# VHH binders against Putative NADH dehydrogenase/NAD(P)H nitroreductase, part 13

Target 1, 191 residues: Putative NADH dehydrogenase/NAD(P)H nitroreductase, of Methanothermobacter thermautotrophicus (o26223)
Amino acid sequence: MKLLWTSQHIKVTVHIDGKVSKMDVLEAIKTRRSIRKYQDREVPEELIDKILDAAMCGPSAVDERPWHFIVVRNREMLEKIPEVHPYGAMVKDAPVAIIVCCDSSLEKIPGFWVQDCSIASQNILLAAHSLGLGAVWTGVYPLEDRVEGIRRLFSIPEHVIPFSVIPLGYPAENPGTRDLFDPDRIHLEKW
Below, E stands for the ipSAE of ESMFold2; O stands for the ipSAE of OpenDDE; V2 stands for 0.75 times the mean of E and O plus 0.25 times the DockQ between their complexes.

## First folded at step 3 (VHH)

Design m8 (framework vhh_7nfr_2)
Fold by ESMFold2-Fast, scan of step 3:
Structure m8 (fold): chain B 191 residues (1-191), chain A 126 residues (1-126)
Amino acid sequence: as target 1 above (191 residues)
Amino acid sequence: QVQLQESGGGLVQPGGSLRLSCAASGFTFSDYAMSWVRQAPGEGREWVSSISGSGGSTYYADSVKGRFTIARDNVKNTLYLLMDSLKSDDTAVYYCAKELGYSGWDSDYGTYFDYWGQGTQVTVSS
């Protein structure tokens, strides 16, 4: 499964249930919600490829790009994730999950891989949303039990650190948009 | 049934020390991260510290870093909080909490902790 994502030619137009996505960047950012309920529908490989392409387009410290991704579609494996991730119960019901990992051998400056993998994770969430899918970021790093649980479950080498598990699928819930703008958190010129 | 029982609280003078304990039962203790959360009178709950299931990773709120130490004994199914250099601002009910989760940035923070104990009162006064 790891070699399915070397294609470069799926960037032109996305059709979701016969509809073209019309979401601009600001709309995607403001309307993205964590989705934990999914339709019993397969996510096409072409959409996963677009999502992973977007994930790799994020900025990284000194352009180190330390991210690796595991795409999990196997139902038996998805059903085992909640056993090692207490807040990952929804993963068993998702058609697919992406595990964001850091290859520490690619790290150029210590510690910034966390920010790099956070950026990749958020890009996955935004790209999924823009394509009509729902997703949720379930935290792995820095919780040692989850890191080692996920490592064992997916045969991840010691020099690779699992960072997040992101189940995704066609949404079966609509939590609505949040109004989070708080001007009291903005300070002009000084604190 | 999951049960968490805190102990070790009490009245202590500023600069003093206390050791809190939390006895856990009804689940496989070593499989879960554990946390200490406190609530001062008239305030909301404040996260204090967390420890991974193995005990290999520990995390602290900035207000307690360098003064408090979280530890666990997976043979005795017990969580500890060692509190040094206590200040009046540390006065609160201290709660033992099972499990941490981020569940996405949009999730209600209140759902991050699965189970809470009864709490133990810590009062720092002279």
Scores: ipSAE 0.000, ipTM 0.169, lowest interface PAE 11.4, mean pLDDT 83

Design m9 (framework vhh_7nfr_2)
Fold by ESMFold2-Fast, scan of step 3:
Structure m9 (fold): chain B 191 residues (1-191), chain A 124 residues (1-124)
Amino acid sequence: as target 1 above (191 residues)
Amino acid sequence: QVQLQESGGGLVQPGGSLRLSCAASGFTFSDYAMSWVRQAPGEGREWVSSISYSGGSTYYADSVKGRFTIARDNVKNTLYLLMDSLKSDDTAVYYCAKYLSGWESYDSSYFDYWGQGTQVTVSS
């Protein structure tokens, strides 16, 4: 129930028809868009914790779960990211960014950490979207200059590989959804 | 239909060597990467080594790198593990494992189609 005050200062109880349905998984996947413009609003730590919880729930090759995360809120540090990531200019305007890393000491099968960290990155994007935030995946690995730049900037140990930088915040743009279903990419029984 | 049969384990003194074999049947062996995994008494399973379907790429856990060599014979459908400079910490049951997709959830087994294992005991 909602309360409304009229010009006569009368307390009125309004009956509200309908209920807001929670976004299901398929709708979240289909409506997620890369968001590169953010409102000047802080993201509560509670929401970051929920996003990281979701990131760690991804499948992982031989259950190695090699991911580590750096949460960056410091404005000075966010402003330095575009200096080592030339196409990450939007990061400096975000209230927070998450750096997805692989701890190679946790790797059980060589090479699959890339897929593991890709899944963690996508889960961050989907979780952010489901919580009313916008985010974008900016690539770090396998670009050696970006890997080295991010490692030095955040004092990342030699055995840890920065994989992606994901700025996020409340969206200041709405690009709409895309209709990307292409039946020509689906083959029945054979190529 | 998939069967994996390990052999070659035994008792060896520290610094000794063993050669493990795994005979594979019931699938096209040359299409799959293969792995060795071990389990010591009271411990969890530890990945030891993997080899690509062609034998062109090999991978090792840091604990065995430089001491163990993985190999395969795609004509004989056999996987091998050559173990040199054995240590007491290498004592475990060694399993041959077919590497499926590489994608595992929290509820998934590390590998499908395990063999019965072969015991390696390093003691003097």
Scores: ipSAE 0.000, ipTM 0.157, lowest interface PAE 14.3, mean pLDDT 82

## First folded at step 4 (VHH)

Design n1 (from k5 with G56D; framework vhh_7nfr_2; at its last look DockQ between E and O 0.02; V2 from the best seeds 0.00; counts 0 for: pae E 9.2 > 2, placed apart)
Fold by OpenDDE, look of step 4:
Structure n1 (fold): chain B 191 residues (1-191), chain A 126 residues (1-126)
Amino acid sequence: as target 1 above (191 residues)
Amino acid sequence: QVQLQESGGGLVQPGGSLRLSCAASGFTFSDYAMSWVRQAPGEGREWVSSISGSGDSTYYADSVKGRFTIARDNVKNTLYLLMDSLKSDDTAVYYCAKDLGYSEWDYGLGTYFDYWGQGTQVTVSS
């Protein structure tokens, strides 16, 4: 009997009484991977809210909090992102993407917004992972072609700078974990 | 090539018991969580139970909790489902499914299966 193996993307709702598996922070950091394949499954709004809450909990320069977030669920728009973002091919396959932006008018100190938005982006990735989602950071800034492409596509004002596009979804791949510890990168007291 | 083959299904009376088996091959069995999913006639697929790669963690749907027991033998590369106190509502095709393999997968939010068996029929009828 030839076992016909069909990899069927089947949405199975799993209801387990109250057990939200929570990762500790170190485990989330260490086990997080970029995920570029997603299930054909919608991400609940509640999870997006939690992710965005986490995104806004990071520090920023003098508490300027310059970040804005565009949540994209429209399929047509998701499919257009790869046209202006060469590394964003996987975005078209995601059920949702978050575009992290900086409102330059909120800057108190010039230039620190890159750090602020990076922290927000990383928090999105960690939060997503802790919630059982996969995500990947696709850089927009500082590449001018990508910045302008995303700006035009989403009608982003000139004073607002798109920084990153982060597709999210339930993972359809398992790239495994990596040990990235490198003692050669640690210097004690001096270089 | 990943292969999953279910066995042990059959016809039983209400209150009866069955033991399903799933023979797995083509991957490191112990590295992945495994699950049982069932599909009743005219219904969608319903998650039944999951077990971690090591077997130290088990999960059950509310509908089968206290009646079904999932187990695995990592030496034999076999997944089991012990079904006790069977009810007519348990009638379905039961599938063995390979989980994606995340160690900290939140089953409360759902899981993804990348491989399925052909299924085994379980019929509970008087």
Scores: ipSAE 0.022, ipTM 0.311, lowest interface PAE 5.3, mean pLDDT 87
Fold by ESMFold2, look of step 4:
Structure n1 (fold): chain B 191 residues (1-191), chain A 126 residues (1-126)
Amino acid sequence: as target 1 above (191 residues)
Amino acid sequence: QVQLQESGGGLVQPGGSLRLSCAASGFTFSDYAMSWVRQAPGEGREWVSSISGSGDSTYYADSVKGRFTIARDNVKNTLYLLMDSLKSDDTAVYYCAKDLGYSEWDYGLGTYFDYWGQGTQVTVSS
């Protein structure tokens, strides 16, 4: 088992004779797709650090920040995840997965952790996309057999609730985008 | 009422080909990933292949990569499995499965099959 450590410090990067194009936030939201096929290519630790930093920037109920993250790179462990997620083959093919967990001892208001961990999970997806990676949120909570299976597999203590497993890597597919705007879902003033 | 009806199985020699079909009804077919799952006599279920709701993404078990092709027709609500270069180890009942856990546009639950069809027998022997 390995935990990532981060330090908050100023990094200055000089780009020599190149162009750096960063994705606009609305573009990232509109173009992000669930990616389930990955290149056989490692994801640098630096990118995982940036993704987890973004995950922790999300708002949480009364600033409780109940999240913990397990970074899984070990091939044997990745290959065991489908044993508790039937037919979850894409997770074993990813170079890395992030397990988003709630530590209930950090809750300040009971029960809002689902929203908190959902925000962190979505931030992981958007940050990965902005960095040229593909990811997919695979749900664990509230499926009790999956919660217990992941908890056993990764030695997660009883007071910690695995919420999602997010495999990620450089994408090997491009499913495209859709226009999903539906005006019938918008209600002005009242239902 | 979700209904999945497989067809196209049969007896073939090693190296032969078969095309399986699965007619789907009772749900919005294009909203769900679909999978083929097989079960040899006396064995557990083995995932074979999956396809996203749109059909843009396909996935295969290592044992069938390069030999099997999954496809769907969202106008006819039909799932297909083209099986080439069949081996005796491919002998099984093949089930069409509705994958509740994948959506093209939302987060996925991994694979989560809530319904299987009746199955179609594929037998590969000389």
Scores: ipSAE 0.007, ipTM 0.326, lowest interface PAE 9.2, mean pLDDT 84
ESMFold2 (binder alone), look of step 4: mean pLDDT 81; pTM 0.824

Design n2 (from g30 with G101E; framework vhh_lunsekimig_d3; at its last look DockQ between E and O 0.08; V2 from the best seeds 0.00; counts 0 for: pae E 10.6 > 2, unsure alone 59.3 < 65, placed apart)
Fold by OpenDDE, look of step 4:
Structure n2 (fold): chain B 191 residues (1-191), chain A 124 residues (1-124)
Amino acid sequence: as target 1 above (191 residues)
Amino acid sequence: EVQLVESGGGVVQPGGSLRLSCAASGRTFSNYALYWYRQAAGIERELIASITYGGSTYYVDSVKGRFTISRDNSENTMYLQMNSLRAEDTGLYYCAAEPSEWSYDLTTAQYDYWGQGTLVTVSS
């Protein structure tokens, strides 16, 4: 049985068995939206695996791949995240969240881990969207209170830095399309 | 762009009640996550309540059981019902909105839209 999810200019076919039609990469990028409302429906583990696979496919400085991922499905823990993350209210509504972290002990060149984790986070968002899920990037780093809050909540070691919390679920909203192209931000050859 | 205007603040005795309103203009806030913050004198601004697009609510522990956040999309207004007020609830109360059209601002970690605040004073 196929489930068809239709949003504005977005059509995703989702199979009950977790198989979904693939989305063109440009389409995924252009049509992705932050989703903060989710259906009361569990996300299959297979989809999470695909998302995490995508998260690990991005480039990293000197190919360090310093990222770690905490997959959170426990309802109690999901409900506690908003207590330490002011922007995380929607996390309690999601069936699952991924916390992207950096193991700083793996870092060879200081500072690049932020880029690495950002790439991983964005890949999570794009992969989720391509699979018919909705997600949103809630920033943790570099705000110390959020970093420490998430660290304590999930017993994250000191050398590991929580970077982002990304709730995921089947979308229960349609935020529509947006055009973010701004030619004024493009400079040819020189500023 | 959304403009937010808080109202309903005032002076009340301990144990009293107030109802704050946050009226939005410019655009509908139906696609906004909404938040109440407060700032007491000499203390950093703190999140006290939130309501998601789906209507799920969050409360900080200090206001649980006393405060209720709600939204009326038809009126483009958010509310905070405050009961059993205490002296420690005194402060400037702000509403904030996070639009679904925008990504989280990782650089400032600020909500896209803020009101000017409404003053709540709990004093005997």
Scores: ipSAE 0.007, ipTM 0.181, lowest interface PAE 10.4, mean pLDDT 87
Fold by ESMFold2, look of step 4:
Structure n2 (fold): chain B 191 residues (1-191), chain A 124 residues (1-124)
Amino acid sequence: as target 1 above (191 residues)
Amino acid sequence: EVQLVESGGGVVQPGGSLRLSCAASGRTFSNYALYWYRQAAGIERELIASITYGGSTYYVDSVKGRFTISRDNSENTMYLQMNSLRAEDTGLYYCAAEPSEWSYDLTTAQYDYWGQGTLVTVSS
């Protein structure tokens, strides 16, 4: 019985799944792209758990934390999502989607739930990217037909508002990095 | 459906200039990020320049200072001004368009759009 590892003076960092286990937050923000093409490959539940943990780390108005998440893996349900939007969608091609919702019974300050759920949605995108996945935010709120369609499809009660649908999976495209910094958008001391 | 057509390629001596154009039909460019890619024989396409919806630009180091990307949304076109051309700039030049990072119209968010390419040859 022979072991590949021998005694070492310094422990060597081991990469997991070909992805660096520590991605700098600025790198994640700058390199994240909207991904709309996915491999035919399942996303492990453990990665979804990490993504949702990150989603819930966002700040919220007076710590109201109004968010709820529906995780959709069922092929028939994923294929129905484009039918309740008046348009076709790439969500049918994703192995999994996350629906971000607001439970209005948890609001402490009316109307800030949009900011709260936007923060959670962006955290989902960044966490997915850091784990080697690709995702895209597809808008539901405030488009009334989409809100009602998603609510009906997933039996979402009237006091819960579907905000966004985020399909995700291992990417099957590489749109590359963009440089979006624009100094003309920066105003010192006043407009 | 968006159709992209590149033009302006040709044969030029080292140190010369060319201006490439990318015209869209079927849709306006106003909600798209626009890109120029270059492909030398036998290798993968490489990004060389991009311009955002709002006009911010990016260039790879090898073309910075020599190439200028611009867009004219009223003419539904994008341009690449190439100056001080070198033999290494020889290749097929493709334009590409990509929808906004926010997708509220799911049908238009499904694909990147590409042209067929225009050949640039820099030779003595």
Scores: ipSAE 0.000, ipTM 0.236, lowest interface PAE 10.6, mean pLDDT 81
ESMFold2 (binder alone), look of step 4: mean pLDDT 74; pTM 0.727

Design n3 (from g30 with R27F N31D G101E S103D D105G; framework vhh_lunsekimig_d3; at its last look DockQ between E and O 0.21; V2 from the best seeds 0.00; counts 0 for: pae E 5.9 > 2, unsure alone 62.9 < 65, placed apart)
Fold by OpenDDE, look of step 4:
Structure n3 (fold): chain B 191 residues (1-191), chain A 124 residues (1-124)
Amino acid sequence: as target 1 above (191 residues)
Amino acid sequence: EVQLVESGGGVVQPGGSLRLSCAASGFTFSDYALYWYRQAAGIERELIASITYGGSTYYVDSVKGRFTISRDNSENTMYLQMNSLRAEDTGLYYCAAEPSEWDYGLTTAQYDYWGQGTLVTVSS
């Protein structure tokens, strides 16, 4: 499917003075893109806190909230992530990454943790974008080699499952926006 | 029609150098991540290097410090500079391309586009 790239310039108004212009929810959703190139600029802790707050605001099965987050700023560790995640090359170039994990001991209903962690991951992406940052979801689960690689690298306990790695930074690219609306995927009342 | 055409393979002695090229056509080259794979006889195909559309690079440990992946978007060409070649580097080298729209950074056994490969033989 040829994704029609509409050249709508994502005006990421990065206000130099730390005042991030508020983006409405629909705008954030529609204009968000995966960002894989970052500026050589540190992300303030305040922004990470806001992103993590957003990550924890999503629903979860029976409110189990099984998610944990590893915030990685150490350059050595960021550079090692691609060694166990070959398709996460951009992580080494990011000033920070968030690893979303599931604590299986917190799971109340089996299997729903994937949905819970997905919601958390998506909220990270949306929050980052709304704050003038770029991010990308690099999948870990359910790929066993990546799961084990990230587990070993960060000494994650066996009962905790790494789910995604999300590098973040100020964008050094503008890939534009995508029109992903497809009316053929909408069915009324019945298939 | 989408095409990836590898070239630059050949026979070299250990310690020698080769430069592989992958010429692309039929798609927007700048919007794709690019990959080099290799397959030795009797061994499964392995990823050895990658470069994103943003220029971020990856190398498998066995080629780190010896191989360099690069891209020229103006020429729609990807390169692999291979230095200090070893016998274990012998194999068929493949070029692959992945759309930047590919979310989650998922590995796939089949990318959208593959070349036919170029043979690299390192022998005394």
Scores: ipSAE 0.113, ipTM 0.615, lowest interface PAE 3.0, mean pLDDT 88
Fold by ESMFold2, look of step 4:
Parts: C-alpha cells; structure tokens; sequence
Structure n3 (fold): chain B 191 residues (1-191), chain A 124 residues (1-124)
C-alpha cells in the first residue's frame, strides 16, 4: 500500500524511491551525523521540496519566518563556493546545496533571525537524514568574509543575509552514532 | 604521512594506573576532535572517551571518574590517564581523530585517522 501526498486534505508520508520512508524523530536526532562525502547521484527535486517544507515548519520569533532558501544545483556555482568559503571544500562535491538566508525586511523582532535561521538549518539536516540523505551545516554568518562572498556569488541583495550553506547528497560515508549525553550539563531548578 | 601512534600500554595489577599517549603528525591536529576506543577480544571497538579541540570531554559511564582524557595541541598529543584499573579494562586501546560534528565547517578536518592500538592488560 502507497500513501500519496495531497495538499488539499491531510499531510501524509509520501512514497519515496519505492518504499515508505519513516524514522522516529528521536532516532533521527540521535543518528544524524555531518556527512561530507557524497555519491555521484542526483537528489530528486521532490526530496528537496520535502526538506524545505520541513525547514519552514520551525518556530520563529513572533512568527516572523524570516528565512529564504537558495537551491544550488549548478555545477559551476557549487565549485565556486569554496573560493569564498575556505572550509566548505565538500560543497563542490555535493549534487546540491541549500543556502539558508534571512530577509531582514521580514524581521519583526530585530536580531532573533539567527535563532530562526538556525532552527530552519537544523530542520534541513534532520529532514535530509530521514530521507536517506546526508548533509552538513557549513557556517556563513557571522563571518563577514563568507557573508559578503556568498552574497556576491549568488547575487543576494543587501537586505538579505546568507546564514548557512548546507551541501547534501546520498552519503558515501558512515561515521557512526555517538552518545553525547552529559548529565553534568543539566541543572535542576537553578544553575 | 599521517600518523597516530599510541604508547603507554602494558601489564598492570588491578587498582593500578597507566597513562596512554597518542602522538599525531601529518594533519592539523588542533582542528580535530580526538577519541579513545577500546577493543576487548572478540568484541567490536567501543568508544570510551573523547575531547574536542576546545577541551570539552565525554566519558562512557564505565570509565567516568577513573579515566581522564586530555590534549596538548602544542605537542600534537592526546593522553588518557587510566586510574583504578579493573580486569574489564583489558583490551587494545586505539586513538582516533575525527572531524568535529561541532565545527560547522569552520575547520579543514575531513577524514578519520586511526592509530594501530596499544595493549592494556589488567591481570590479577
């Protein structure tokens, strides 16, 4: 049995690559790893659509939703990103990257866009992982060289701030899962 | 040539101490999170301790309070101080350097590196 997405009735898990994709949210959070090696395989547009849908489901300060996303598939453009993002070398090897941006004209509460775009960025990582993809968040903001370089490379207007570049693809590595829980970081009732 | 070389293993009585070292060369040591793994005979490797480039540490419950991981970036060396050793601590101890999950593309780290292991035997 297949479940098909319909925007008119209810949201359902769609059939991806011939089988229903499902992952418990806690499992997704605990097993997601930064993936920097990708297969030479295109990522279907429908998976990118699902990832961006998830990105936009995050909460934002006073519901301001300041995020915009640039989907980059052009090989020449992907290969130029490391010229302005020196530690983003893996981006040139990815079939696609998503640039998370803040449109400052959408801010209702100044400065909270960093939290808003961080939430969207993490949702991209989790959604990609749940769909069998690997991704890594590479930082742009607040590094001014990277912000200006990415803005220039993608013709991003002055009022729009590139926040992160997230290359993704079918993974070509498996770094494994780690248990990072540290009870010493938990403070009951007060610091 | 990238190298991770463990040393300091040996035979020790229960309750004793050992200090393991992991000397690194051929990569940017300060950009890596560092790990100690233990492999007992017939069992898969298990992570026992890790340390970020900034010094934040993690320990599995079985060694917490007894083992201390540290790093000296000026010497490209990681250490594992092992106190109150038990028979269950017997195994081959590997150091590893892995790209930090926490760097957000702020470092050049891309590859895992592994040492060859140093044997620790705790015998009664």
Amino acid sequence: as target 1 above (191 residues)
Amino acid sequence: EVQLVESGGGVVQPGGSLRLSCAASGFTFSDYALYWYRQAAGIERELIASITYGGSTYYVDSVKGRFTISRDNSENTMYLQMNSLRAEDTGLYYCAAEPSEWDYGLTTAQYDYWGQGTLVTVSS
Scores: ipSAE 0.018, ipTM 0.435, lowest interface PAE 5.9, mean pLDDT 85
ESMFold2 (binder alone), look of step 4: mean pLDDT 76; pTM 0.751

## First folded at step 5 (VHH)

Design p1 (from n3 with G105D; framework vhh_lunsekimig_d3; at its last look DockQ between E and O 0.01; V2 from the best seeds 0.00; counts 0 for: pae E 21.6 > 2, unsure alone 62.8 < 65, placed apart)
Fold by OpenDDE, look of step 5:
Structure p1 (fold): chain B 191 residues (1-191), chain A 124 residues (1-124)
Amino acid sequence: as target 1 above (191 residues)
Amino acid sequence: EVQLVESGGGVVQPGGSLRLSCAASGFTFSDYALYWYRQAAGIERELIASITYGGSTYYVDSVKGRFTISRDNSENTMYLQMNSLRAEDTGLYYCAAEPSEWDYDLTTAQYDYWGQGTLVTVSS
């Protein structure tokens, strides 16, 4: 199946029948949307590997690379995630989810791990989109109830912090693109 | 101005049915995930059902098979059909909305928008 993503300025063709669509980085960024509805179709391991490779290519503070990734395909586990994550209703319908975590023992400078894991998470979203998949960032950290819920569910050790849950799948929706540019958020030289 | 307005609450006997509505205005309804919460007296507010803008649904175990969440984007309204009501379903029911992107409130409120609530009383 061929999905057409259209906006006033950008038209993107995404192949979801096993072919990888090529798009440039700006196109990927501008046309990416959160996808919360998925086809009843498995995601090949090769695509997950490419996504994880991209996730690990982002910069990190002093190159600390504190991220870990849990790849979840088990149906029972996917169905349990919404029980501890109120924003995770769509996870139960996804063929796979990636949980991004921080190993605090790898942190070299305190506090930058949030930025590091955010970069990794965003790269997952962009890579997924470029490969013809849909994904959404569901936040776990810093909400304690979600952090502990995911921790218990996946037996994550205390020094490792679950950061985000990202369900992935072939898109079963096309929400289009948005123009989010706001010149009022740009300040020249000073505030 | 953003508004969520719940309605449809009332007094029913055990085994009865109610249909709640949440009318939304002031934002792009179709771009939001929607949630039903309830709060019984002396108990913390709990999530009972949710529906994404894509139509994926979630139910807490205690309401599975009895409650059905749905949305009508053309009317900017979310519904909760409640069947086989029990005394323990008594409470104030709230509607909440989350934007399409990950943008929940990290401070006092978990969601950007809440309704005023509608009261459901199940009693013989």
Scores: ipSAE 0.017, ipTM 0.272, lowest interface PAE 6.8, mean pLDDT 87
Fold by ESMFold2, look of step 5:
Structure p1 (fold): chain B 191 residues (1-191), chain A 124 residues (1-124)
Amino acid sequence: as target 1 above (191 residues)
Amino acid sequence: EVQLVESGGGVVQPGGSLRLSCAASGFTFSDYALYWYRQAAGIERELIASITYGGSTYYVDSVKGRFTISRDNSENTMYLQMNSLRAEDTGLYYCAAEPSEWDYDLTTAQYDYWGQGTLVTVSS
């Protein structure tokens, strides 16, 4: 018997979700560093949209998705953030910042919103890194003075809690990577 | 016009080596993530290796340690070095590329690009 074989191009199109990552996810996690110096270069709206899409892909307690995001590009507003957030001084030099907030009216199970907003915040950092941007998570919650200051500055309602401020831009520094693996932190079967 | 052309397939004995090439044209090669897929007879094609625009690599467990993906941006070519080949590696090997969102001067359509495949046969 004689068998004939042919090569055919296989294309997955139309109505199929599927996208291969630009950067390997383990590489992104291992190489992401806090970046506090940025080029004088605009970040296109399209990239912010992709970053926020990634932020909302995180799991949340009982799928409550309590997060809201404020995108800040206005120079005057960015320059005011350090007045209420002393360790956020680099924000004034960033082309854009994202404020991650919890809308407490969306909580389905009280007290898990901190984990939910932390997941969204980390996804912002990883997505920014994968797109060639640098970012840093600056803490707001649970420091009452920072929460109150940011709420006042951006007219955030009482039931909405500012959680983090994340300045981002094209990086103007390269701090390198670190080997942070510590086997003493791993416990098998029990503490 | 975007083109991806695989080459380097052939017949080898178990334990042998092959190097596949994927020559690209019609886009800014250095801004694309690149992929190798494999399809055995009667099976869906599977991703086996990828390399980002920044040079980071990924491998499925079945080829890790035996296959090496690389890219030469000056020659617009991606490679797959395949060592210690096994009968299970037999199949059609395809390259693919994902366009960069930063470059809006590309074509009017945005979707994954695929080559036509190169056959690898591992047999005695």
Scores: ipSAE 0.000, ipTM 0.089, lowest interface PAE 21.6, mean pLDDT 81
ESMFold2 (binder alone), look of step 5: mean pLDDT 76; pTM 0.749

